# VHH binders against GDSL esterase/lipase 6 (GLIP6): the designs that were tried, part 9

Target 1, 339 residues: GDSL esterase/lipase 6 (GLIP6), of Arabidopsis thaliana (Mouse-ear cress) (q9c996)
Amino acid sequence: KSSSTVPAIFTFGDSIFDAGNNHYNKNCTAQADFPPYGSSFFHRPTGRFTNGRTVADFISEFVGLPLQKPFLELQIQILNGTSNFSNGINFASAGSGLLLDTNKFMGVTPIQTQLQQFQTLVEQNLIEKSIIQESLFLLETGSNDIFNYFLPFRAPTLSPDAYVNAMLDQVNKTIDQIYKLGARRIAFFSLGPVGCVPARAMLPNAPTNKCFGKMNVMAKMYNKRLEDIVNIIPTKYPGAIAVFGAVYGITHRFQTYPARYGFSDVSNACCGNGTLGGLMQCGREGYKICNNPNEFLFWDFYHPTEHTYRLMSKALWNGNKNHIRPFNLMALATNKITF

## First folded at step 1 (VHH)

Design q09 (framework vhh_6qgx_2)
Fold by ESMFold2-Fast, scan of step 1:
Structure q09 (fold): chain B 339 residues (1-339), chain A 128 residues (1-128)
Amino acid sequence: as target 1 above (339 residues)
Amino acid sequence: QVQLVESGGGLVQAGGSLRLSCAASGRTFSNYVMAWFRRAPGKEREFVAAISWSGDITFYTDSVKGRFTISRDHAKNTVSLQMNSLRPEDTAVYYCATGEYLGFDSYYLASESLYDYWGQGTRVTVSA
């Protein structure tokens, strides 16, 4: 129940945001458009990679806007003259990353293409420039880039440092492009502890009795440098305001004090099979599902539950500087830049 | 019911090229992927390359990336592996395989268990 002055939300990134874009992309194999995805809230699959609402969905509710529609659904409606973009668009594609090669085989929509989709709508005057300037921009990506660095049948050609810097070069290009298209309120979220995802069980060199330390070191390296980029946005881009969502720390707190947040399991997927629930995607033949998804941090082998996303979204919305810096999403969305 | 038949193997000198072809007979589906695996003498079978049904998306193991190219011809119902700059270490029996790809993790493409149908193999020998 939040009253807000932002007219719309524009969302770019990966599976923590994807509202069904991959479902409308016939070339994409990264799908969650089958049961039991969406079963806890929508009572049907919507293409979201969780049992209910994502972070983007909760932020839309907190702002007082309807849940976002995926761009590719709206694109079909544009051709029929039936679409309205006044409340924003979700461009996110599950499995995508900052680097063009990340999950290219799966036909995901890379962030560069998501930005081109947005640019085309702006240039065709399908979104009013005044709406863009007043709107909230949500961005998060990079977990798929870092996970893929550790694939066992590949030897990386770049060092971890150089690879992270290549990712950050794309962050800089992304921010520059959305600013030039009119973005002024920017929220860029860090990566969570990607080395803790159940799917690490598929990596022969990753431990299963603890999180994959080398992978989390790369995620922290990216997050630290991302925060530096976000901190210079108001100086480098006149009129722009930006916040850094400290998702790693928020998630780590859930893992450190699970009972405090209602978790009985912060390591295994609620939906999947094999070690950690991490060897099989939720919904494939032979999958198993837990009795209470609200007690699990992870829904499937890569993705958090709706409960985890609800808690994370609350921390990002009304939290203190340990959760989001320099101020929270409520302050960003309501034009109140105080604490 | 799919049958796969490989061809194009043989003896080649280091630095040379070979083009392997795999002909598929029977019904194939848009959610099926095609892959090449190889088994060197005294080694286990390893993944080489995969291609989507549309032919638009490819995936390679790092040891062959930049040297090998996988391609698909829908009219002939064939998948090909163009092997350039061959090394003695590329000596193996090469197998084409097809299976239903339902996951989004590229790691599954390198798993033999993904593939329901396999060819009999074609032998490639690279002399020093």
Scores: ipSAE 0.012, ipTM 0.376, lowest interface PAE 8.2, mean pLDDT 88

Design q10 (framework vhh_6qgx_2)
Fold by ESMFold2-Fast, scan of step 1:
Structure q10 (fold): chain B 339 residues (1-339), chain A 123 residues (1-123)
Amino acid sequence: as target 1 above (339 residues)
Amino acid sequence: QVQLVESGGGLVQAGGSLRLSCAASGGTFSSYAMAWFRRAPGKEREFVAAITWSGSSTFYTDSVKGRFTISRDHAKNTVSLQMNSLRPEDTAVYYCAARDTFYLIPGSEYDYWGQGTRVTVSA
């Protein structure tokens, strides 16, 4: 039984999507190109910030496409006289955000640069316009912006409200740019509860016996306003269809009913060291690793396990309006859209 | 694994300047976040300044902002603290610290510490 699916996927954002772009960027210090990253699926590091597949990988499998290649790998193929863009491109860079200064010191590729990379390929006719118009666009970013707002001994120049509004201004610009480049099927995912990540243990003012409430308040504010932006896309951008992936609620459900989803630990990193497993990156000298990553919500101090990404991706693919709105990714990808 | 050696401490009069240097050896120094801490007589150790691996971002405690500048030299494996407009309350032993981390988190635990260099600012 054949379902009509999208010909390609174009992916923009941060670590929930990054397929190895940071690995191919020699100036970037935000790396997961060493063991034990990728150990549960690829049996080697690929540059993905988890023990196996990311959300973008699962969605590629669900639509019947090969796992995406990072843009920087494909750029090397162009320079060497070889290239294949037929199934799409992953532009995502772990550690990046909506704001240009977010983790700029680590050499991450900000979303503005990811868009410039895509625009250059479109303008050079390296991707057929018909493919772009029929393809799925996956976007998620902002967790790094919000986490960085709470760094100690940093005097924020903006209030939390103003900071979130600055992030949303970049969301509006991002949507406008991809639409002008031919995007018509857009999935924008909300942030998860970033205040619950194990790395909050590194913040002097963050509690470790519970999630960091102030950080989650900012994530929820961003998510609410993001949904408003996504909901007006079909009206503001003729011919475009968009869905809001309710990642916060999906993740919160895993934390509230962990046994239902196979989790024995939803607070600590499987791979890391120190309080919550949050004080040391997985794979660095002195790290510890859990016996079964499938029982942990978090793989490392910032990032979910493959199991968490699998459950999240299924909820986004075939879930109801509590998971993704106004319809799921299957409906978006297979052209079976019902309002 | 990583060894840190501070230098450049000494005696200076109020309003004067000193440049502290920290030389790092061993491991992949270029991947480390670097910081300066100080401990004044009878006080707890406090954060002074931090710099990311790339040198693109710096953090300072409020009492030294505009007076102190942290910088690093990748070719020499050094981190420096330029201290201007010194005050008697800046008198302390200054420690270089390094953390093998993906993110810079000033005020967090650091993995490697130097032995310290003494700075005395006369009234």
Scores: ipSAE 0.006, ipTM 0.310, lowest interface PAE 9.7, mean pLDDT 87

Design q11 (framework vhh_6qgx_2)
Fold by ESMFold2-Fast, scan of step 1:
Structure q11 (fold): chain B 339 residues (1-339), chain A 126 residues (1-126)
Amino acid sequence: as target 1 above (339 residues)
Amino acid sequence: QVQLVESGGGLVQAGGSLRLSCAASGRTFSDYIMAWFRRAPGKEREFVAAISTSGGSTFYTDSVKGRFTISRDHAKNTVSLQMNSLRPEDTAVYYCAADTLGWFDYLSQPETYEYWGQGTRVTVSA
């Protein structure tokens, strides 16, 4: 809805960004390539884990760029001579995390592999370096790492503190790698309150009448330390500017004042079945769907609705320092990086 | 659509071995994660083991880890459970289950699996 001021957007992370990469990965079982995913906007499944657009889609629209294509779709198009990377690429893989073992059983594309895919395109001169240097980089990951810490048949080998620090070591490596590949405008988003997702109903000892407090403590710990890493980027990486998207606080506002944001339900999945709508993935035989997804914070057992992503994306785009720091995405996208 | 048929159950003495097999018919067997669940007399279904679509990753409940081995054969459209060092507590009806969606955290939840076999009985005598 604004004039474009960056030529492209490069997106890395998990299901809040995945634009269909998992659909093109035949080794991956984490899928949303069936109805009713995408029903509220695309009128068909696209591989996005929501009823319509994700945060990356809304930011693309706000910048004035087309919605992103998943890397694996574009890779197929290279073979046919039809690929175009000039407006950016989405590398995100639903279910992935910062740690290599996170959802490895599901065949997700870990962030390390997403970065290697980007590096290969840069090394093959399929993306012009000047485009990379002027483009917006969107990163968000870690919810799957933290959720998996609490799985019943997986004994964690690290304390919560050490586990979060292991995740942050991967954040540091990720930032270093994209900077070396030419990234200069970096937006790293915090985790939301992952302990509030409906899928917690599947965890032994997780409460269903309230959010899982221990899980949210780990998410907050990660978020606090992530902000410190983001704040040092301009000092550690000359010429880079970076912002921290305070997604936890934004989502907490929706849960605290739901009526202000049009929500009548901030606890249950609109699409699913069982307790909280959290025991069955949306779209499986026997699933149920709510009458108005725009009134629900959660679409399925893990993922926000398009409406939630719309409100969150607006807060990240034009919000104040309570939403994104030290300035918003509009300022990040329109500011001229002068050396 | 997929149909699952189990075989290989029977009576065995403690410390013995059995190999269960699950034959899948229908399309896209290679697109499914495969799992074994069991139901002891008077109890609910519990998770035993699962194998990824490629066969490259396996997951076991702690009580069978090191004793049971899950494997799959794409050419035969079968998944197998090799059960060694059997204990009386392993007595149950064993069910083969299949799902296209391998979200790791619901892997052990029987109600999330789309397709089920009829079960095969395993009795382990003391």
Scores: ipSAE 0.005, ipTM 0.378, lowest interface PAE 10.6, mean pLDDT 88

Design v01 (framework vhh_vobarilizumab_d1)
Fold by ESMFold2-Fast, scan of step 1:
Structure v01 (fold): chain B 339 residues (1-339), chain A 124 residues (1-124)
Amino acid sequence: as target 1 above (339 residues)
Amino acid sequence: EVQLVESGGGLVQPGGSLRLSCAASGSIFSINAMAWYRQAPGKGRELVAGIYSGGSTSYADSVKGRFTISRDNAKNTLYLQMNSLRPEDTAVYYCAAEIPYYDFLSGHTEYDYWGQGTLVTVSS
């Protein structure tokens, strides 16, 4: 039986949410379907880009729903007449971004395609309209767009400001599309400090003794303008309520006060190799792994540990206005406004 | 998805010069490092010169002081300027590129993409 909270969660974005969609996409090279991914909690790889559960998994648990299945797994069940979408779907694809060209060569599923997959299910009447209108919509994307702006041998054609505005144009289109499909409870999370990821070690102009400042300035620019878009949703889209998840500030607090959160390392990947653990993907020949992933902010060269995701998810679920605005996910999920 | 096309090879006399070019196309924004390799008849491929996106370069001892690797990012082209050529420089020269996929290469002699090669013959 469902509680008085939301009946389902629909999740769109990148690797902080991906529940295995990339694994079911044979043309995608961005994979985490091998050990030691998933070694915590699942005790096997699931396609998640971490040692255990992601933010989407923790939010599902907090709401009282089962962990989400990736859309591509559920698509197989549709073909066999056994699919059930009543508790929601995860459309997220690790490596994807807001811009169509972001990691296109890797075969990732861009957010535009994720939305088209959702639209097709709605138009085929595979999801009840009442479920959509009462459900929680989780969105986060943009880290891959910003990281890729700084890739080597690249002379960017757009300024950072123009590039961020191109990303935000896609945010506006995304919100408009999900609203037209019936979404009414929207949580859009900001980017974390992308310039702090261990993989910055492969960028020639990025420092390794500190975070990449120019990249974080661009992430903050996106986050500030994203918040303005989220804040106008209730005015622009009648009947919709929306919250902005301040992931940058949450993560920065873990980096500023690591001992308070159980971290002994907030800079290096637990799993990887080379400088910062950032030069080799976890699980590839020659990789090394730390003794206790729960003490690391980063699991691999791009992605947080399960422990980081647990703390972040708690802050988004029951936190104050410093963590999520104008109210938290608990308030959003229970149809109760707490000002 | 990254494609590399070499040009500029040919026949040259000992002491002469040649400039090789490698035109990169496709997902070039993903390229981390580029290199020139060569393979003489009956021998394995050997690294001649490498350049990282940050501008740092490396050279084989046999070509140091004679060859210069450079890039033009606006033209998406890698160059190898070869001066004071010797008969032992005769080989097929290959352009190679490393890209920062989730499957990163950790070896300095292994690259994700290779060109078709261009023949350089140094003889009188």
Scores: ipSAE 0.000, ipTM 0.218, lowest interface PAE 14.3, mean pLDDT 86

Design v02 (framework vhh_vobarilizumab_d1)
Fold by ESMFold2-Fast, scan of step 1:
Structure v02 (fold): chain B 339 residues (1-339), chain A 124 residues (1-124)
Amino acid sequence: as target 1 above (339 residues)
Amino acid sequence: EVQLVESGGGLVQPGGSLRLSCAASGFTVSSNYMAWYRQAPGKGRELVAGITSGGSTSYADSVKGRFTISRDNAKNTLYLQMNSLRPEDTAVYYCARDLGYSYGLFPEDSFDYWGQGTLVTVSS
């Protein structure tokens, strides 16, 4: 049941949103286009890095729009004369971050390139300006930047504080660019507790009996400063309204009170192998899969289950100020932009 | 028994070419992400090139445009074609099987099986 009136959703970011862009990118090695990804909802892989729907998918359903298509699929349809952008586009690329060098070797589409793809469509008048101004913009990125800070093969050149500030400089540029392209309803989601992902088992100095505290401190630092940026958007960008999605706190509540949310495991990947299920990607030779993904917070070594995304999406859609600030996505989607 | 055997290393002059081979047994190369790593004397291991099960390739910036990763699925063998070789390419080159997707530069700990390596020396 939908009560919102936005005509379209435009989505930018990483694997929590990617609807198959990496699958259509020949040069990208970050893939989830094989079983058992998508098995719980689509009954086939779609390129989404979970067993079913992502946060972007649930928000599309709540708004009353069809599930988003990845930009690279729609780009093929432009060449065939069959493209339709009226309900929005998903530009997200799994493995990408705010910094250009984040997973560049893997051939991911950086957020800067995602924005250039959107800019090209806007400048070519392939999307009506009125649609852009009334549409919901979903953004989340930075987990890959922070995880990569702790990799043994990449020595960081900056302190954690300076590295987070470099990420936030890119957030400021991103917001400025989408505003200039007509964005007026902006939802920017915080990072979750990245130091809790099962893949931390691959890091030599990360504990496996608890979350990686240093990584979560860095994620919280980014989140605090991101919220400050989001809070000044209506003042700095006339006519724009923006909300900060507090996904760290939402996820932490699932970890603190797992039984209340149907979780029997908030630490291990349902699909994977090795310590925490974190040493092997779901679907690769030798993988193991749990009996009930709805009881796991994590689907694979980096990514939440569909059940986790469903609960998170509900908290972001109709939740209180502990979940999303200064108001929820339902309020953002139904507000009139007449300031 | 799972095994990776590298070959094709040797001494070459700057600007020369070499082709490295990695013969795999006990598993199918086309079912896994495969990568080439290198380790220079006194330095850590560096990821050079990768290829997905679907055939998509990626390269470190230092070798992009000069090196080409490929595979022969019928021979179950991974290759690294190295052109325009430089003294800084001098290293032991390792073939590795990744059982999963690892964010960033594919940390050593994410690789399930490593070969013994093949030495490449670029000098005049």
Scores: ipSAE 0.012, ipTM 0.368, lowest interface PAE 8.7, mean pLDDT 87

Design v03 (framework vhh_vobarilizumab_d1)
Fold by ESMFold2-Fast, scan of step 1:
Structure v03 (fold): chain B 339 residues (1-339), chain A 125 residues (1-125)
Amino acid sequence: as target 1 above (339 residues)
Amino acid sequence: EVQLVESGGGLVQPGGSLRLSCAASGFTFSYYAMAWYRQAPGKGRELVAGISSGGDTSYADSVKGRFTISRDNAKNTLYLQMNSLRPEDTAVYYCATFEYGEELWYLPSSPTDYWGQGTLVTVSS
């Protein structure tokens, strides 16, 4: 798009954004590099944890940039002199969280390491600081932290309130670090209703006939406090502007009015097996797949379909203050904002 | 400390039956999804059957109609009833728990202690 003014997008977080970083990490066991992942758009697996494009992919298209490459793919290309960072980089790692111990044994790249990877490129002058200052920064993380709080083999030592505050301490550190590295346009997305994911069928005391209310209360607590942090960014960090993507409300609207959005099923995974489609990862021996992924909110036991991500991304791009605050991503990306 | 102890494996003739048991301890068994996996010589570990905490079941296409997974929450025990056994069912059978944050469905590459030691099933004439 000729009206877009951002030169690049830098993306940090978890599976809502991961463009294949886990695939290029041989020590990581959290993988979606096998069929039928990617089958609806790429016609092949790319390492994305859905049947096609993620939120980061749709925002890249809306901005008029090519789909992002994962950092680990570009790192391999640096040694051969073929890498190009001018349009941005995706550092996201599926399964990662704000807390270092979240899925650590699975070899996921924690957000702290994603930031270190970005810092190294900036310090080696592989990305011009002027490009960084003008670029869009996309961040979303925390669903894995909250889901893992309810795992029985990981006895929580903190109350839900204290655990959420520990996550928010890491949010504050993340924002501080990217600001110091030159970030000035920041979009931080809230968590969706993580208690509604099909994989809750694996959890002790989680209901299967309704969403796990206790988990969603914790997600909403994180989201409310995250919004407070985002709202003070322009005051605390001179020259920075930030928006809060209200993903919880967007997704809840899909669940409340499914037919309006083309959904016939907002509870079960299209691809998986067992209760809710939540007991088996899509693509593993014995998996089943639905006839039309565009009618399902969830693709696999944890992750939304491409159709869900498309609708969510449109709401974040051109939506009103119920979807994204204080203004939408189109306004953030096209410099139509008075400071 | 999670422990899973499988039993019931052995040598059987084609067309025969075996019942595998898995005694679970160290966690609240009734709240967890459970599974049976198998690994044949020269092959990766594959899911055979799964059962949710609520009792819903799933089966690999290769065993559907022949194997039945069940659980007894009062005894903290998982079962696999294997009927009409075939030579291709020959494998070490493993009991496993499901824990999403550790993604037990990635089990062939998962560094988890939530496996039993396995029980050998040999189908031969």
Scores: ipSAE 0.000, ipTM 0.135, lowest interface PAE 17.6, mean pLDDT 86

Design v04 (framework vhh_vobarilizumab_d1)
Fold by ESMFold2-Fast, scan of step 1:
Structure v04 (fold): chain B 339 residues (1-339), chain A 125 residues (1-125)
Amino acid sequence: as target 1 above (339 residues)
Amino acid sequence: EVQLVESGGGLVQPGGSLRLSCAASGSIFSDNAMAWYRQAPGKGRELVAGITSGGYTSYADSVKGRFTISRDNAKNTLYLQMNSLRPEDTAVYYCAKEHLFGTPYYFEGDSYDVWGQGTLVTVSS
């Protein structure tokens, strides 16, 4: 241990990673740039969809790097002559998915656009090729695609199986694109139990006394097939190594043994209103907030607390094969790439 | 508190055009996604077109290429330009603002924030 880790982290995905990109995107209505978001760590909103640090923030701390800046903040700094990309960039956009139509109405930055932003910086030689090749790539997306499948105004044209396969086609394209841009250390995280989020209370066909089983079946289907894709990366992409973060199982353990992890509530949002705290976004007029966010698995109607992200990030960093496969993030960050 | 007032509906012949307007009160308009919904007799409410605060647009397949949604944030007004109208477009048209991430959802429950009273569009000879 005590070895130097990666020089930079490049992060793509949705709200478990978004470090403020949506805040700098005035075309986006999916926002957490108001109190009480960020109140437990930053003591102010930063655009993160939780009370403090996200998974990307904890992993940055674990590898010994500063917390990531969102791409859109760095883009402004380029214009002012103050940009620095040496420690990596966070491209994640809360509410985005693998499919272009997922929350397009909200003006979220789809993963395809996140990749174009990264490609533009690489093509402009704003990031050294050696840094890219030695850096950690964090990816997680798909929860918004699956949640939206069950929205009543969006009659799905595809079966659940075909919809998941359409999402996985985009996963394959994403991996191919980052590999061609120089990525060699890839961590792709599974979805958690999306059917357990408090916002399911808004869905007319979802139970509130238990998790939405049909949604979790779809998330598990995606996760199983995602793991198959991650497992073939070293064979399909010479010189690349990859790990699958088993986020579903990690979260399920928190729900199964809550007291062991300091949770007194694994079902309701700490911040929100209505059934499960799931009918109103945290911070909107009429919201209510719990006394102890560290005792709640969920912060708002869609998103985990900082405490949940801290425990999850630790399991991904130094955990065993039940948490992350074939080895953990510490091993990925210190591994010597062979080809 | 906030009101949405639709106008521009009326009787039009097949193949004709109409422009709907939705006037919003308060500063809430510029910060939110806006949408046009319609409801024909005996049918549920259908999303027709949507637009974010920054101008990104989305359309139902049934109207794509015929309808254009636009907004004027300075005037707090939402528009729907309807061309090549068909009898199937006959409905009461509603404008809506949603607070759940600013995206209009189905009209049931507490997810919709502000709805207008509607304007009737009849496509018939």
Scores: ipSAE 0.000, ipTM 0.210, lowest interface PAE 14.2, mean pLDDT 85

Design v05 (framework vhh_vobarilizumab_d1)
Fold by ESMFold2-Fast, scan of step 1:
Structure v05 (fold): chain B 339 residues (1-339), chain A 125 residues (1-125)
Amino acid sequence: as target 1 above (339 residues)
Amino acid sequence: EVQLVESGGGLVQPGGSLRLSCAASGFIFSSYAMAWYRQAPGKGRELVAGITTGGSTSYADSVKGRFTISRDNAKNTLYLQMNSLRPEDTAVYYCAVGSDYFPLTYIESGSFGYWGQGTLVTVSS
């Protein structure tokens, strides 16, 4: 490379990162492999749960790497002897969470299985240790765990506090596992205000005239404790450096000052149907679509637009300590951290 | 609180018809896929029919052409019209709630915990 950036990116998590893994998983029913997903950038569906690029895509572009391929697509290439892992891999699965039971009935790939997929490639010597040690690791997960806590179809056995702690136990295991596999540059992103997603319209106890406060309290609880875990990484794991992406605050700023960011609607899905656009998945029979997705914070009932992801990714890449701590992704992805 | 109340079962002669109903409350009915399952004596639960939020339907091979699933979103009610009934259709029939995110073949019986007590259908002379 002409710049001192990372050689590869390894991405784990849910729908803010999924580059098409669910599409290649025939047992998974959480899909976005049909129009109008991808229509604003790719001009076709790619399995991404938005109208164009995700946060992982924008970070790849900022680093100077090609857009990531999903692991399951690369697995087909391994079988054919044509695999190339030099620029990294996207293991993310939309609908997955930290807890194994989260959307298990939909056949999503839980983060534990994503890590097993990565471990198998490392143990088969398909990725060089030096590449892993110099690469950027992107992680974000937990929104599906928290949203599902409020679904009317199951009574939670744990209090919100205990449930968040169970999620954080899995965060600790995830960090430990990737470190042991060679990860040294770790970016862990917080959850956004999950209680603001249009799909809350499906919940009998959630308000539609404002965000679901109880759900956002739980997301903030997770985020605060996640930051404590990220802050201890350099001390607990010698040679590792880590940053906390403050996605909640970034998104809340878009909702508070929408005109400054080009938004005319920060509440409704651009693509969907029913109250808030939140009662039907984008692309299902009977869906409706807005005229200009660039004016909407949400693309569908759960997921941000490409425009939202662009703004978030810029804030994470070159932003100050209000956006990402203790330094931004540009500093993390270069050979040296500037103070 | 999610409630599903099944009704319409009974004793019927082979070749007869029954219409089952499921009254739903405690959630926004129109936002969820719905399904009918059944459990025959001494057997596990099996998926009979399903309907998406948009009205698309699917059926088990054993009931195709004989059963029709439908929904009335204004009444929060799911229906199963059962025609040309056979002795092997004898079972307790359960209403279940699901999501458009998964095919009905992946819905696990009892996984939601909000199945009603069911309605018994007996096909016998």
Scores: ipSAE 0.062, ipTM 0.514, lowest interface PAE 5.7, mean pLDDT 87

